# Ledger of designs, part 9: VHH binders against Protein disulfide-isomerase A5 (PDIA5)

Target 1, 129 residues: Protein disulfide-isomerase A5 (PDIA5), of Homo sapiens (Human) (q14554r378to506)
Amino acid sequence: WMQNPEAPPPPEPTWEEQQTSVLHLVGDNFRETLKKKKHTLVMFYAPWCPHCKKVIPHFTATADAFKDDRKIACAAVDCVKDKNQDLCQQEAVKGYPTFHYYHYGKFAEKYDSDRTELGFTNYIRALRE

## First folded at step 4 (VHH)

Design s28 (framework vhh_7sr4_2)
Fold by ESMFold2-Fast, scan of step 4:
Formats: structure tokens, C-alpha cells, sequence
Structure s28 (fold): chain B 129 residues (1-129), chain A 121 residues (1-121)
């Protein structure tokens, strides 16, 4: 019944805690998961990064747009988590956000185009032909 | 495809002024931080000024009070107004687009060819 009006609000749900079509991957399942999909666009991010926060809704909308396509995945890796640091180093992630395209689990190229739903969607559609 | 085209460089006497422009295309300009770098032969490239997508600005110590960065999102253009130019401002100036962040701050990639600024009498 005691109240502290200055108490901080409860933390917002993390991206991983949100129910979306984004595949949240960790070091122990990254390779095996990517091998099962013809095309995967992966966002390597840090939760503290302002530029990542701006892109997250665009990337999430892209994942949701392709949710029914069995050949396509949009995946994310939190590079700040201890269990993911080796993975992010192995994938040569030097800053955030970093986007990589994988073809059946094989690294093909970095995505360096527009960080909008339209940009991501056009890129993925071009890969499908 | 990302394209940055710098213009406005030239030869100017010490104490003079120049305005550099960078015309951007191939990305949603209003969603990205933009900056200006410069490089003198034999020296490292230095960040001169940056402007966030939200409009906040930062300047290198060597140009504080003399240079002003601004942007026009309707024209997809970033500007650098250079006043009270000194011989040490002589460099190739590059327009830069945000690529991401590290723990030390925002990192920029430049895609333009640069514009030469020469300050001499």
C-alpha cells in the first residue's frame, strides 16, 4: 500500500519478448537454423543502439510480410549477450546494426541498402526471382 | 544504390568563406545521420561535423565556431558553411552517410568523390 511516485516504470518488452515473425537466434542454433532456409536476412544488433531501435519496427514488418513463405527468414542476433559474442566475432560484426544475407546457411553478402521495410522487402523479393 | 555528390569547393583566400553541398540519393535521407569528413595528404581522415536524423549537431574542435552543418530533408541535401577559413583547412572534403554505431559512437561511410578546398593567398 506504500507508494513511491518516483519509482521507474517497468521495463518495456525486449525485441525477443515481442511476438513477431523474426527468428531470434543464438550462437548454439545459428548455423543449424540457417541451413534449413533458402534465404535468410540476419540483423546483428545491440539493444542500446539508437540506430538499431529505429530499424527494429521496419525489420519486424519485413519478417511479418514473409511469414508464410517457407523459403524466407528474417533473423536477429543480440551481440551484447555473452552467449552470442563469439558468433558475432566469427561473423565479423564490427558495429550495429549489421545485416548479412545467407543462402542455405552460407554467407553471401552484406546488406548495405536502405534500412526500411520497403528496402528489405525489395531486396528479398529480388533474391526469390 | 547510395550516391553522394559533393560540390562547392574551390580556392579561397584566408579569412574567406565557402558553402559545401552534398546531394544524396538511393536511400531514405531523413532516416540517416549525415556528416562531413576531410583529409589532407599524409594525414588521417578527420570528422569535421555531423548532423543526426533528429537535427542535433557535433563539430570537431578545430572548426568549432567557424563551420555550421545543416540539412534539408526536402532536397536530400546536407550543407557545410565554412567561415573564417585558414590554410590548415585545406583538404579534400567528403560527405558521409551513417553506417551504424559502436560503443565509441556513430560510424560513417563516405561514398562521394570529395570536393577540394584550398585556402591560400
Amino acid sequence: as target 1 above (129 residues)
Amino acid sequence: EVKLVESGGGLVQPGGSLRLSCAASGFTFSNYDMGWYRQTPGKQRDLVADISYGGSTKYGDSVKGRFTISRDNTKNTVYLQMNSLKPEDTAVYYCAKEWGSTLSGTYFDYWGQGTQVTVSS
Scores: ipSAE 0.121, ipTM 0.502, lowest interface PAE 4.3, mean pLDDT 88

Design s29 (framework vhh_7sr4_2)
Fold by ESMFold2-Fast, scan of step 4:
Structure s29 (fold): chain B 129 residues (1-129), chain A 124 residues (1-124)
Amino acid sequence: as target 1 above (129 residues)
Amino acid sequence: EVKLVESGGGLVQPGGSLRLSCAASGFTFSNYDMGWYRQTPGKQRDLVADISYGGSTKYGDSVKGRFTISRDNTKNTVYLQMNSLKPEDTAVYYCAKEWGSDVTGSTYTYFDYWGQGTQVTVSS
C-alpha cells in the first residue's frame, strides 16, 4: 500500500496567535528560557500535521492548568519555521508531534504516554511530588 | 502502559470469513487513528486498513471490497471483518496505534505500539 498525500494547511488562527499559557519558543530563546524552569515539557510540532492539530487543545489546557506554578512550563516549537530547523535537528526530532521533558534546561527523557490533558497533567504532577 | 491485544485469528477455508478484534488500553482510544497490518515470513509489514479517530477509512488495494475496518469507542476496540478470504491473505495480523507524521510529511500517519499479532491461515 502506498500513500503520499499533500499535507493539510495549518490551523486558523495559528496556535501562536491564541492567547494561552503555552510558551512559544524559537531557536534564539529556547536554551535561555528552559534554564529558568525546573520542569519543562516541550512539544515539537508542524502546523500542517493533523496529529499535532488534535493534541494542541490538550497541551494548551495542560499549560493553562500549570500557569501559576513558576517551576513548570509547557512550551512549543514550530519545526517548520526556518529559524527553528537547526534547533529541531539538534534535539533529534524525527517526527511530529515529539514531546521532550527538560529538567533545568537539560534533556531528561521523551514523553511517549497518552497525548491528552489528563496524560500530560498526570506526568507533570508526578515530577512535582 | 499502552496495550493492544488481538484476537479472532484462525484456520479458514478459501472463501470463508473471519473477524479480528483488537482490545486497546492505556491511552484515550477515541483520540487516535488505529490500523491493521499483516506480515508473512520473509516479507515486510503491509498496511491492510486504517481508521481515523473521526471514522475515515483507508484500505490496501489487495483487500479493498473484501475487508472492512471499524471501531467501537465505547469498548476501546478496533475490528477487521475479512470476507472472501484467499490463500494470499495468510499472515500474522497486527493491530497498531497512531504515532504521528514523519518530518518530511511523506508518511502522513506513522503507526507504532504494535500488538502481539494473531495468525490467519487460509487453506483447504
Scores: ipSAE 0.332, ipTM 0.663, lowest interface PAE 2.3, mean pLDDT 89

Design s3 (from c10 with V103I L104E Y107T S108Y Y109F; framework vhh_7sr4_2)
Fold by ESMFold2-Fast, scan of step 4:
Structure s3 (fold): chain B 129 residues (1-129), chain A 122 residues (1-122)
Amino acid sequence: as target 1 above (129 residues)
Amino acid sequence: EVKLVESGGGLVQPGGSLRLSCAASGFTFSNYDMGWYRQTPGKQRDLVADISYGGSTKYGDSVKGRFTISRDNTKNTVYLQMNSLKPEDTAVYYCAKEWGSDIETGTYFDYWGQGTQVTVSS
């Protein structure tokens, strides 16, 4: 009998499958979750987008840096998932990645600065002043 | 915060060459796609060329084979080498930094420099 072919290596874990401090949100829980936090920076993304893939480690590091600050959350929404398309349209997401700052669940502004851990942490620190 | 400064524009004869430079600051240059757009009076800004953070390039149909976009991440600079210039290339040239991507249009650019004038006299 022929031996079975070697199994391919397992696929890399998705961002949602990684154990990080990033709060992965969906349409059903987005608004209620954001209302519970004073400051939330949200990354709207698509898993296939190379610009998103490059930012993910920086955004994750930022979330992990603020994990013990009860006033701060870093959240992400996958806009490619069918269940999230209405949410991403309602939030006026026109491309990926898009970063929005919410104050107690209310949209306050877009984050348009540097998409690095340093850029994100400087922005969040300024919100606390 | 984010700042883009163009240089290298000027007056040149048809068939001549110019090299535009864009010095970037206020962001981690190596993480962003960069582009060059141009605008003639009364028209919208048109894509001339873009270069991804990974080095992939795209050109507008009117400039393919004549213009070359490149970047130097150690100098935080993007370049546009313009060869075989034509009077139709006369425009203000703008450097741009990416905002993100969309499936329909590709890379969006949201930060623009002040522009540099290129004039090709006949």
Scores: ipSAE 0.012, ipTM 0.303, lowest interface PAE 9.2, mean pLDDT 84

Design s30 (framework vhh_7sr4_2)
Fold by ESMFold2-Fast, scan of step 4:
Parts: C-alpha cells; sequence; structure tokens
Structure s30 (fold): chain B 129 residues (1-129), chain A 124 residues (1-124)
C-alpha cells in the first residue's frame, strides 16, 4: 500500500474496464491467443501493486501505438485472480510487474529494460525489424 | 495450399537489370513477411532481401544499393528489382513466405521455400 496525504481518490475503472488496445488474457485463452500473434509482450501484474500502477499508462500507450499491427500484441494477465494463479505460477512469475516476450506463443525472453512507452516501443520495433 | 510462382528471370549482360515477381496464393498475403533467397551451384541458400508485413526491408550485404524489394498487397505479389547486375549474382532465386507458426524446439528458418525458383544468369 502507499500512504496518501490527500483525501482518497474517487473510484477509478480497473485496467480491464478501460477501453484500450491491451489484450487482457486469462489462463483459458492465454496460449491460444499468443500462438496467433508473431510478437506478444505480456505484462504479469497485480492491481494493488504500486510499481504496476506506474507502468500501466506506459504499457497502455504502447498497446495503442501498435493497435493496427495484426501481428503485434501487448497483453496483460492479472495474477491475483483465482483463475490466473496457475498460469502465473507456470510462467514462473516471481514478482510484479514481470514482462515476458513470446514469439508465436513460445516464450523467448524476459523483458528487463525501461518500463516506459519509449522503452517498450523501441523493444517491439526492434523485434519487427 | 500455399503457392508461390516466381517469374522474371533470364540471361542478362553485366550492368543490366531484371525485375523478379512472385505471385502468392493460398494464404492471407498481407499477414506475412516475404523474402527473396538465392542459391549458387554447390552453395547453401542465402538471403537476398526480405520485406516485413509492416514494410520494413532487409538486404544481404552483397546486394545493398543495387536491389530493391517491394510488395503489393492488392495483387498478392512481392517484387525484386535488380540493377547493376554482376556475374556473381548468377543463381536460382527463390521466393519465400514467413512461417505462420513456430514449431516448438525448431528455430532454424523463418521462411518456407514453396517456389520453384527462377534462374538468373549474368554473363557476356
Amino acid sequence: as target 1 above (129 residues)
Amino acid sequence: EVKLVESGGGLVQPGGSLRLSCAASGFTFSNYDMGWYRQTPGKQRDLVADISYGGSTKYGDSVKGRFTISRDNTKNTVYLQMNSLKPEDTAVYYCAKEWGSEIEGSTVEWYDYWGQGTQVTVSS
């Protein structure tokens, strides 16, 4: 939790409730969806995590930048949901956020660079080149 | 069934030009990277040029500045414009399509060579 010196903020829509280009995936559709995309960057997160909250706008902007590219996806998995816990364990998620790159559904590497729109877009553009 | 039909090869003098075409069918052309590879007698195939579904191009070092790859998604065709041809460019040229799905444990090639190839001969 973070300490807030101001009054509590008004209720905000969850990331999944926002109208964005991020693909919100669950255990049931994760592998099928990833196999259909040449390049997928996946953010494994917890909604309560402060570090995740800071990255969400950057990751969302990245997804929106690539929305018209049929072979690229930015996807997110909420590891706190009961139905996703097995998936996050299988993918060896040890903390939040964790970023994995998948090539046609095959795990290729962990992304461990700048957690900014510029960092994410440069990474994805390099994969496409 | 994926089909790639190459055309445009032939005999040309050094310094001449040729334009190769590859007509594709049996898949959603605009979803795949396309490329040109060549094979010289007794050698392995090497990259001439490729073009991504997004339009990014890559060239083999020996052809940069002389060859241009392009695609027309409305005609399902990929082209290779070859200028300033040299005897060393003599080879069978193959059209290739990117693999649609990677088989786990195999990452050797990203392209399928379904084309029959077209012979390019550069001699005086």
Scores: ipSAE 0.005, ipTM 0.183, lowest interface PAE 11.1, mean pLDDT 82

Design s31 (framework vhh_7sr4_2)
Fold by ESMFold2-Fast, scan of step 4:
Structure s31 (fold): chain B 129 residues (1-129), chain A 125 residues (1-125)
Amino acid sequence: as target 1 above (129 residues)
Amino acid sequence: EVKLVESGGGLVQPGGSLRLSCAASGFTFSNYDMGWYRQTPGKQRDLVADISYGGSTKYGDSVKGRFTISRDNTKNTVYLQMNSLKPEDTAVYYCAKEWGSTVSGNTLTYSYDYWGQGTQVTVSS
């Protein structure tokens, strides 16, 4: 008789594996990628964080709304990944989610407004040089 | 500027009731989880209750069935209805606004970026 059960199904795709307009960045490409974009809103997150899970659909919808604007990017950094720990420490990320706005790769301010698609889109539309 | 102002504390007899209020300003109240914590002198702050922006509630084991957390998004206020009060409920009660989550060892902790001034609740006979 069979003693071994069937293998479990593959796990659900991670946010990084989903087909969205969010730019998933790592320590190795973060600085150079941001320098090429006029405006980038970055979400620093942990996959296990319930607050992050709630925001991910809103942030993804925001990224998708600006996908055709070549000067705007919405990016995300997984701070649990070993290779991103130095980056998240350098950017003073103390908890999740944390949102930073960068102008041509230069840190400009923390985004501390509403963590909704409306909040993010209003913020991005209000950005000036 | 985020502000949290607690009210409703006081002295009450065992078995009595109190209703705490926390008036919030400086942020879009309806988008954040809110909580009530309490602290006895010399001890850490303990979760009494929290309420999500969607209305889901969680309670500390010692207060389940006796306390009820609620919110009014039109008044930017979170409430804690405290019934069947016991001497061990004596503490300073703090209102808190959601920050995010942190992990320490195997414990997931909800973190709060703003704390109110606190309101003293004293249960004695």
Scores: ipSAE 0.025, ipTM 0.367, lowest interface PAE 6.0, mean pLDDT 85

Design s32 (framework vhh_7sr4_2)
Fold by ESMFold2-Fast, scan of step 4:
Structure s32 (fold): chain B 129 residues (1-129), chain A 120 residues (1-120)
Amino acid sequence: as target 1 above (129 residues)
Amino acid sequence: EVKLVESGGGLVQPGGSLRLSCAASGFTFSNYDMGWYRQTPGKQRDLVADISYGGSTKYGDSVKGRFTISRDNTKNTVYLQMNSLKPEDTAVYYCAKEWGSVGSTYFDYWGQGTQVTVSS
């Protein structure tokens, strides 16, 4: 490290540190935030997961596409954080990434289609009331 | 449309056994965790047992060692084998499909329930 060369190198900027329209949620605010939005697509992820790293730019682009729609949210939960481990277990996250759709805070279905901006945006636009 | 149909409940003496079945339809059964919960009038539903899509099981403290949950993905059915039944096991038993976590109270789809009564 610059002033202590024995220290590990600084970590890369996290997804949470980027200025995007993705709502980064934690266990403490997850349920309250979701109940305020008609439609929320949530990405449960681990920062070390290669599959997650590939999807992050696509999911971010999707969130930015819907930023002006008050009824739509794209949210993310880092399942490696200590504060989120109970939440990710409670939401039955079996691997990373996992995508869940919530309707007014109620789990409605898992998203298992294409992990691309086009796939996510088509899914959100097709959501019924 | 998700449908869960419980069967196998009834009246049994203390120390007896019952096997509950839950027939599931309207979803890809093998991809979801399944569970059994029970409810006594005036109380919230309690976890009895759950089983992951991969076969991992969890049990409520009061039933560990006495009850066994299992599933048959070819028949879209989840089972609860209940042994050494006690009067305290008297409740309506509900089959549940995963809409939340294995081992938590966040199951969203419930069946109609089946009554289990343990008395002599």
Scores: ipSAE 0.000, ipTM 0.106, lowest interface PAE 16.9, mean pLDDT 81

Design s33 (framework vhh_7sr4_2)
Fold by ESMFold2-Fast, scan of step 4:
Structure s33 (fold): chain B 129 residues (1-129), chain A 120 residues (1-120)
Amino acid sequence: as target 1 above (129 residues)
Amino acid sequence: EVKLVESGGGLVQPGGSLRLSCAASGFTFSNYDMGWYRQTPGKQRDLVADISYGGSTKYGDSVKGRFTISRDNTKNTVYLQMNSLKPEDTAVYYCAKEWGSTPGTWYDYWGQGTQVTVSS
């Protein structure tokens, strides 16, 4: 916990560096990973975006709530990474955060409701009706 | 490779029973929903029954109360128990592995089918 005051502070851990149930995907594994899950909610984000930073704890809590459900995933794609730019363009991501629901890897709809753990959880539970 | 092999079809009289089996290989069977569909020549395929990986079942309206779908994950097999068969049940029956359930696309992979004929 203690930092050396004479050295610059270490950078905050990235979302990918946190030990969570969120699946961090890249262009090379996106399509194949989504095909294996009946329901995937994907958050397309930029690490510098303030709106993304506010949502990350809510989305992480949602992923953790569904970690034991074999058919459900909450996934994230960092659209600022060079290797992900083609993917984010192909998926028509025009701003951050953007949330897409995929059914066995097929785009079904954009999620535009509340960016809270309750909003995400209620949405996912309704899909399994 | 994904393989689905149906068996158990045949000729039966109205009111009779048949049990269909589908042996699956080439994928992790317990992770996928499985189903039975049927097709009469010149008509579209209709859902007969499906069973989720968790055991939840759905049935087509015409077969409710007469047919029962079940699965055995240790044998990688899905079954369809058909009771009180009617001439209208005459069709080729297909086993299917669930994919996207997209309208116009039923399942990822289909078996070769097994013929069921209900006639006197």
Scores: ipSAE 0.000, ipTM 0.120, lowest interface PAE 16.4, mean pLDDT 82

Design s34 (from c10 with W99G G100W L104E Y107T S108Y; framework vhh_7sr4_2)
Fold by ESMFold2-Fast, scan of step 4:
Structure s34 (fold): chain B 129 residues (1-129), chain A 122 residues (1-122)
Amino acid sequence: as target 1 above (129 residues)
Amino acid sequence: EVKLVESGGGLVQPGGSLRLSCAASGFTFSNYDMGWYRQTPGKQRDLVADISYGGSTKYGDSVKGRFTISRDNTKNTVYLQMNSLKPEDTAVYYCAKEGWSDVETGTYYDYWGQGTQVTVSS
């Protein structure tokens, strides 16, 4: 916590470093984690992408809204990390952000609606049986 | 489903004016950057103008001072006012919504409308 007046302010925390209800997944745990949840909305992203940066607060707020629902998860995968390259290729990610809905770990559809908390929340609520 | 529908294209004489409109649906219009791009046969699409969700604008060098982009968030519509049209402005004009970045190239890709033809000829 030392602050040097001649140093720039500390960098903003990465999304993974923030204390949120978003499940940050990697290739090693992706498929096993998704199988445990009835509904998972996954955001595939790159930290450098301006479109991703705009969506992150909305997606985070959505994850936090559903944190107490055991059947629902909002997850994110950083496709720039070396360890995630195979995963993002296997999931046919061609751009950032890409949103996929998985039902018990099975790919069901791509989410292409509003990239807002309201849009994500309405989508997830419609999936609840 | 995102839908972008362009209108207002046509044939005009050099020095004339046209106003293009893009009616957007299927998303919360006020939360996204919108733009106009154009494409001539045998060439890639180039930026004509863009407008951020906050109202900040950017123009391609060839149209700066002649074209004006604007948006109406109550009507979910983006406009391109084209003045002092030149034969070189002849192209198909595409409305675009901010979308995603390509994995291979890092290039930003927007959702596109069907395009509207603008022809400047005597």
Scores: ipSAE 0.015, ipTM 0.378, lowest interface PAE 7.4, mean pLDDT 87

Design s35 (from c10 with E98D W99S G100Y L104Q Y107T S108Y Y109F; framework vhh_7sr4_2)
Fold by ESMFold2-Fast, scan of step 4:
Structure s35 (fold): chain B 129 residues (1-129), chain A 122 residues (1-122)
Amino acid sequence: as target 1 above (129 residues)
Amino acid sequence: EVKLVESGGGLVQPGGSLRLSCAASGFTFSNYDMGWYRQTPGKQRDLVADISYGGSTKYGDSVKGRFTISRDNTKNTVYLQMNSLKPEDTAVYYCAKDSYSDVQTGTYFDYWGQGTQVTVSS
């Protein structure tokens, strides 16, 4: 008997296709967008990376928690996309995921603490005050 | 080539302790996240603990408070200190290197060691 459905299931939505508060940026709008926000935490990632996949729900939850704060953004850059490769090289991304904090568009530091909603939220809370 | 070699497994009684070591070579150890996973027969590998290149740690729910992951970048070694061991901790433990992509070549890498057996039994 037939093992599979007559029609294939719809393709899985990418992180960019999901409706979340994460700001998905590309090389063309990265600098412009970051300058407009007092605090931006950026996740540089590759969709195939298992460590990135584990962090995505935590980072998304963090972005959603700060959605109403006009001073804060949680942004992501897909470094596998052709149009983002120059950006990821300029930002010295050597592995995935990589997290950078920007203050009014100026690189301030790498985030290297816990890759959890609690870790990200505590970090951003400290910056906001 | 990337090489990960685990050691320190063995047989221990419930409530006992073991320390696993993973010696890494073939890459710039200090630039990568490292982790420990475990696998019981017939099941998929589960996260035990991860440690970032910056030293931040993450633990699987079943081991929080009992296990501690650490790294020594001068020795290119990651450790797993296992305390208060339970029979359900019995598994093959694997050291893992974080996956990465070379932007120019587009090559995906994900590396695992050969594993070390931990048996917790009276």
Scores: ipSAE 0.000, ipTM 0.116, lowest interface PAE 18.2, mean pLDDT 82

Design s36 (from c10 with W99Y G100T S101A L104S Y107T S108W Y109F; framework vhh_7sr4_2)
Fold by ESMFold2-Fast, scan of step 4:
Structure s36 (fold): chain B 129 residues (1-129), chain A 122 residues (1-122)
Amino acid sequence: as target 1 above (129 residues)
Amino acid sequence: EVKLVESGGGLVQPGGSLRLSCAASGFTFSNYDMGWYRQTPGKQRDLVADISYGGSTKYGDSVKGRFTISRDNTKNTVYLQMNSLKPEDTAVYYCAKEYTADVSTGTWFDYWGQGTQVTVSS
């Protein structure tokens, strides 16, 4: 028998703490940031939501795939943060995750298709045509 | 808008069979886990069966071996085949899309259909 051979591993970094191409936005900078990009796909999420946790790697991979395209952004908003509650209410976010496409900062449509890197990537590529 | 419409309920004798259908619209059906739940008056909704977008299934202990969940992604429909029905299976059966959360309350939310009544009686 070997009791307590190792301490539990340290907690993993939050999505915002990870070095990725995802633009983490807050209420204060959301509208100004979106106006600067022709196409933005936004993921509204809660850190405690299991469905959100499942999608995060796929959405991150999508953002990284488009990092060199200056007209495209993949952005995320944490709706549990106090400073983001008004934003998430204004954007009519009723559940998590919610995905919205914005064209030069204007809401165009809700994305409700495949929550995989392939699905997100195909959607964004179609916007470029 | 997410819409789920159940059908196929009815009255059947003990030992009989019924097939429930749930027609889904307003989302990309093939990308979401779907489930069947049931509720009797005065009780909370209990999981009957679920099926992942990848086809993996899970059943409640009371129906295991008697019920089969399946899906047809070309028709945006999930099915529940109910065999060897018992009086205890009498309930309103609800189709459900995977859980989301309400922003204002922080509570879990299922997208539900209207329900279909199943009555097992002689």
Scores: ipSAE 0.000, ipTM 0.120, lowest interface PAE 17.0, mean pLDDT 82

Design s37 (from c10 with W99Y L104E Y107T S108Y Y109F; framework vhh_7sr4_2)
Fold by ESMFold2-Fast, scan of step 4:
Structure s37 (fold): chain B 129 residues (1-129), chain A 122 residues (1-122)
Amino acid sequence: as target 1 above (129 residues)
Amino acid sequence: EVKLVESGGGLVQPGGSLRLSCAASGFTFSNYDMGWYRQTPGKQRDLVADISYGGSTKYGDSVKGRFTISRDNTKNTVYLQMNSLKPEDTAVYYCAKEYGSDVETGTYFDYWGQGTQVTVSS
């Protein structure tokens, strides 16, 4: 059956390695990238976090839904990477996942609503003015 | 916003059974892990059981084989079937909704109901 103990496990691509519309940002490009977008919803995450793993498909679907809207971005920051630790501390990330909305690169509010494609999409639509 | 309402507690004899229910509203129930915790006076809340959005279950060592957690996504309800109840199971039982992983302490639940009292006594 599908579980064969003699077979090597298939390599699983990281979220960053998947071809999606999510903008994967790092400390050195975070602020310059956000300043160029009117609305950015950012997911701060850890790859090991089970709560992050289940939200990733929803957040990815949201990013893909808005890919043609030049004023909107869905971005992600891996807070486990050494180069992102200062950024995640500066942004006051205390748990994973954490979602922040930025308006032209300025922190506006924390997103604490439903962590589903519908929840994210409804939130972003409300910003489309 | 998020609302969790527990029911089904009460007084029962040792060896008896109770089924607790938790009615949830204000979020997409099927996308969150749900749990049951209990607290006795003077002690911290202990995890009794949790159920993932995918249906995987985990149990505290003291209740394995006696309690069963289940969920009904159509009714937005999580259940705790408690069998072979012991006096040591006497506690206030709380329904909980997943929050995420805390950087310092690990995985935890954020929204809690008001609790329902379970008393196992002769």
Scores: ipSAE 0.013, ipTM 0.368, lowest interface PAE 7.3, mean pLDDT 85

Design s38 (from c10 with G100V L104E Y107S S108Y Y109F; framework vhh_7sr4_2)
Fold by ESMFold2-Fast, scan of step 4:
Structure s38 (fold): chain B 129 residues (1-129), chain A 122 residues (1-122)
Amino acid sequence: as target 1 above (129 residues)
Amino acid sequence: EVKLVESGGGLVQPGGSLRLSCAASGFTFSNYDMGWYRQTPGKQRDLVADISYGGSTKYGDSVKGRFTISRDNTKNTVYLQMNSLKPEDTAVYYCAKEWVSDVETGSYFDYWGQGTQVTVSS
């Protein structure tokens, strides 16, 4: 028989393949989507980046915490995709992860505080109170 | 039915001040975000200021530090105090109520007042 006792597990789903409240945006829909939302926190990332991998669960939990608030969105852009390279350059993304806050699609500021669910949720709550 | 009535617009010289008021009826005022927008002929409506149901405020870059938005939930009224007015502030000013929001599409302001003209000129 000479069979392997255990089959390798299936590959884990990518962030985009997971069913979460995070909006996965691309160059073609970025500007239009952000313009329709009062408050959007955007994470620019690379799937291979260790620092990005650590923050993804925190950012996802933040998006899920605000899923019932129709004025708030947490969005993500994969800067490694060819079709997103121009967008990430235009938004001055120089490293991963980079976090930008947009108000009705207009860039307001770079988020540079704690990369935790608590940090993100406190920031967003301060925008609305 | 939702009704928004603006007042307080007029003609003022550069450096002057005006206070706009928006009287709201037909909905539970304290539960909704309110905003002030402005429009010049041939251009899109731009956000001047908004105030959340929780009292948090946000301002457009061109008016930050000069204009103040406030609300009185007991009077169902939103105010816009406009100081240090400039010719480029000349526009029709609209009061807006949040109409619809959605996690995918965002928030929209569908209910607008009639607008009030503000003209800053010598």
Scores: ipSAE 0.000, ipTM 0.082, lowest interface PAE 20.3, mean pLDDT 83

Design s39 (from c10 with D102P L104E Y107T S108Y Y109F; framework vhh_7sr4_2)
Fold by ESMFold2-Fast, scan of step 4:
Structure s39 (fold): chain B 129 residues (1-129), chain A 122 residues (1-122)
Amino acid sequence: as target 1 above (129 residues)
Amino acid sequence: EVKLVESGGGLVQPGGSLRLSCAASGFTFSNYDMGWYRQTPGKQRDLVADISYGGSTKYGDSVKGRFTISRDNTKNTVYLQMNSLKPEDTAVYYCAKEWGSPVETGTYFDYWGQGTQVTVSS
């Protein structure tokens, strides 16, 4: 028999269950939350996506780096959740991960640069005004 | 900007070998999956091989056992060693950097290079 057949590995905590500075948003609060922040970088993702899993630590570290800045937020939207499907379609998400920059809730541009803590941090710091 | 430069293509006899190289710049190479695609005139691009940032490799069924993909993170280069070449391997070979997973299906790669022509004679 196999070792530990009665003890499957425990489920890993979801990104939303982790204690981080990332703002986890849903369709119901997305637009209202973004309007209150001067700069928001949003990661649209799927929990099953290996490309997303690789980026999550970098994006989380970026959010934590800006946690004390009231004008900046790093937010995430799980596009696999039923309640977020309309939002992700409206925001023209065609694949995962997708990164959008919003200025006071208005879509400004897609972020397609380096998906590392340094890349995200340099991008946010370069935002003028 | 992201830039991929392929080299090493050429004309070779059936049963011969070629080694393709792809020099990458404009991104943190060690953090991305890299791949090789090929395109024959009149057909869509087909995945030849990919290599993860962690070193795991996958191959298309038509090249499995004959081709080997590898990477050198110190040189920001990905390689494709092609052995036992067949006339049906004739194509333009493209280096690709990962982008993500499309909503529809699978992994999506960006093609940034001009490609390198591989021709297997007769």
Scores: ipSAE 0.018, ipTM 0.418, lowest interface PAE 5.8, mean pLDDT 86

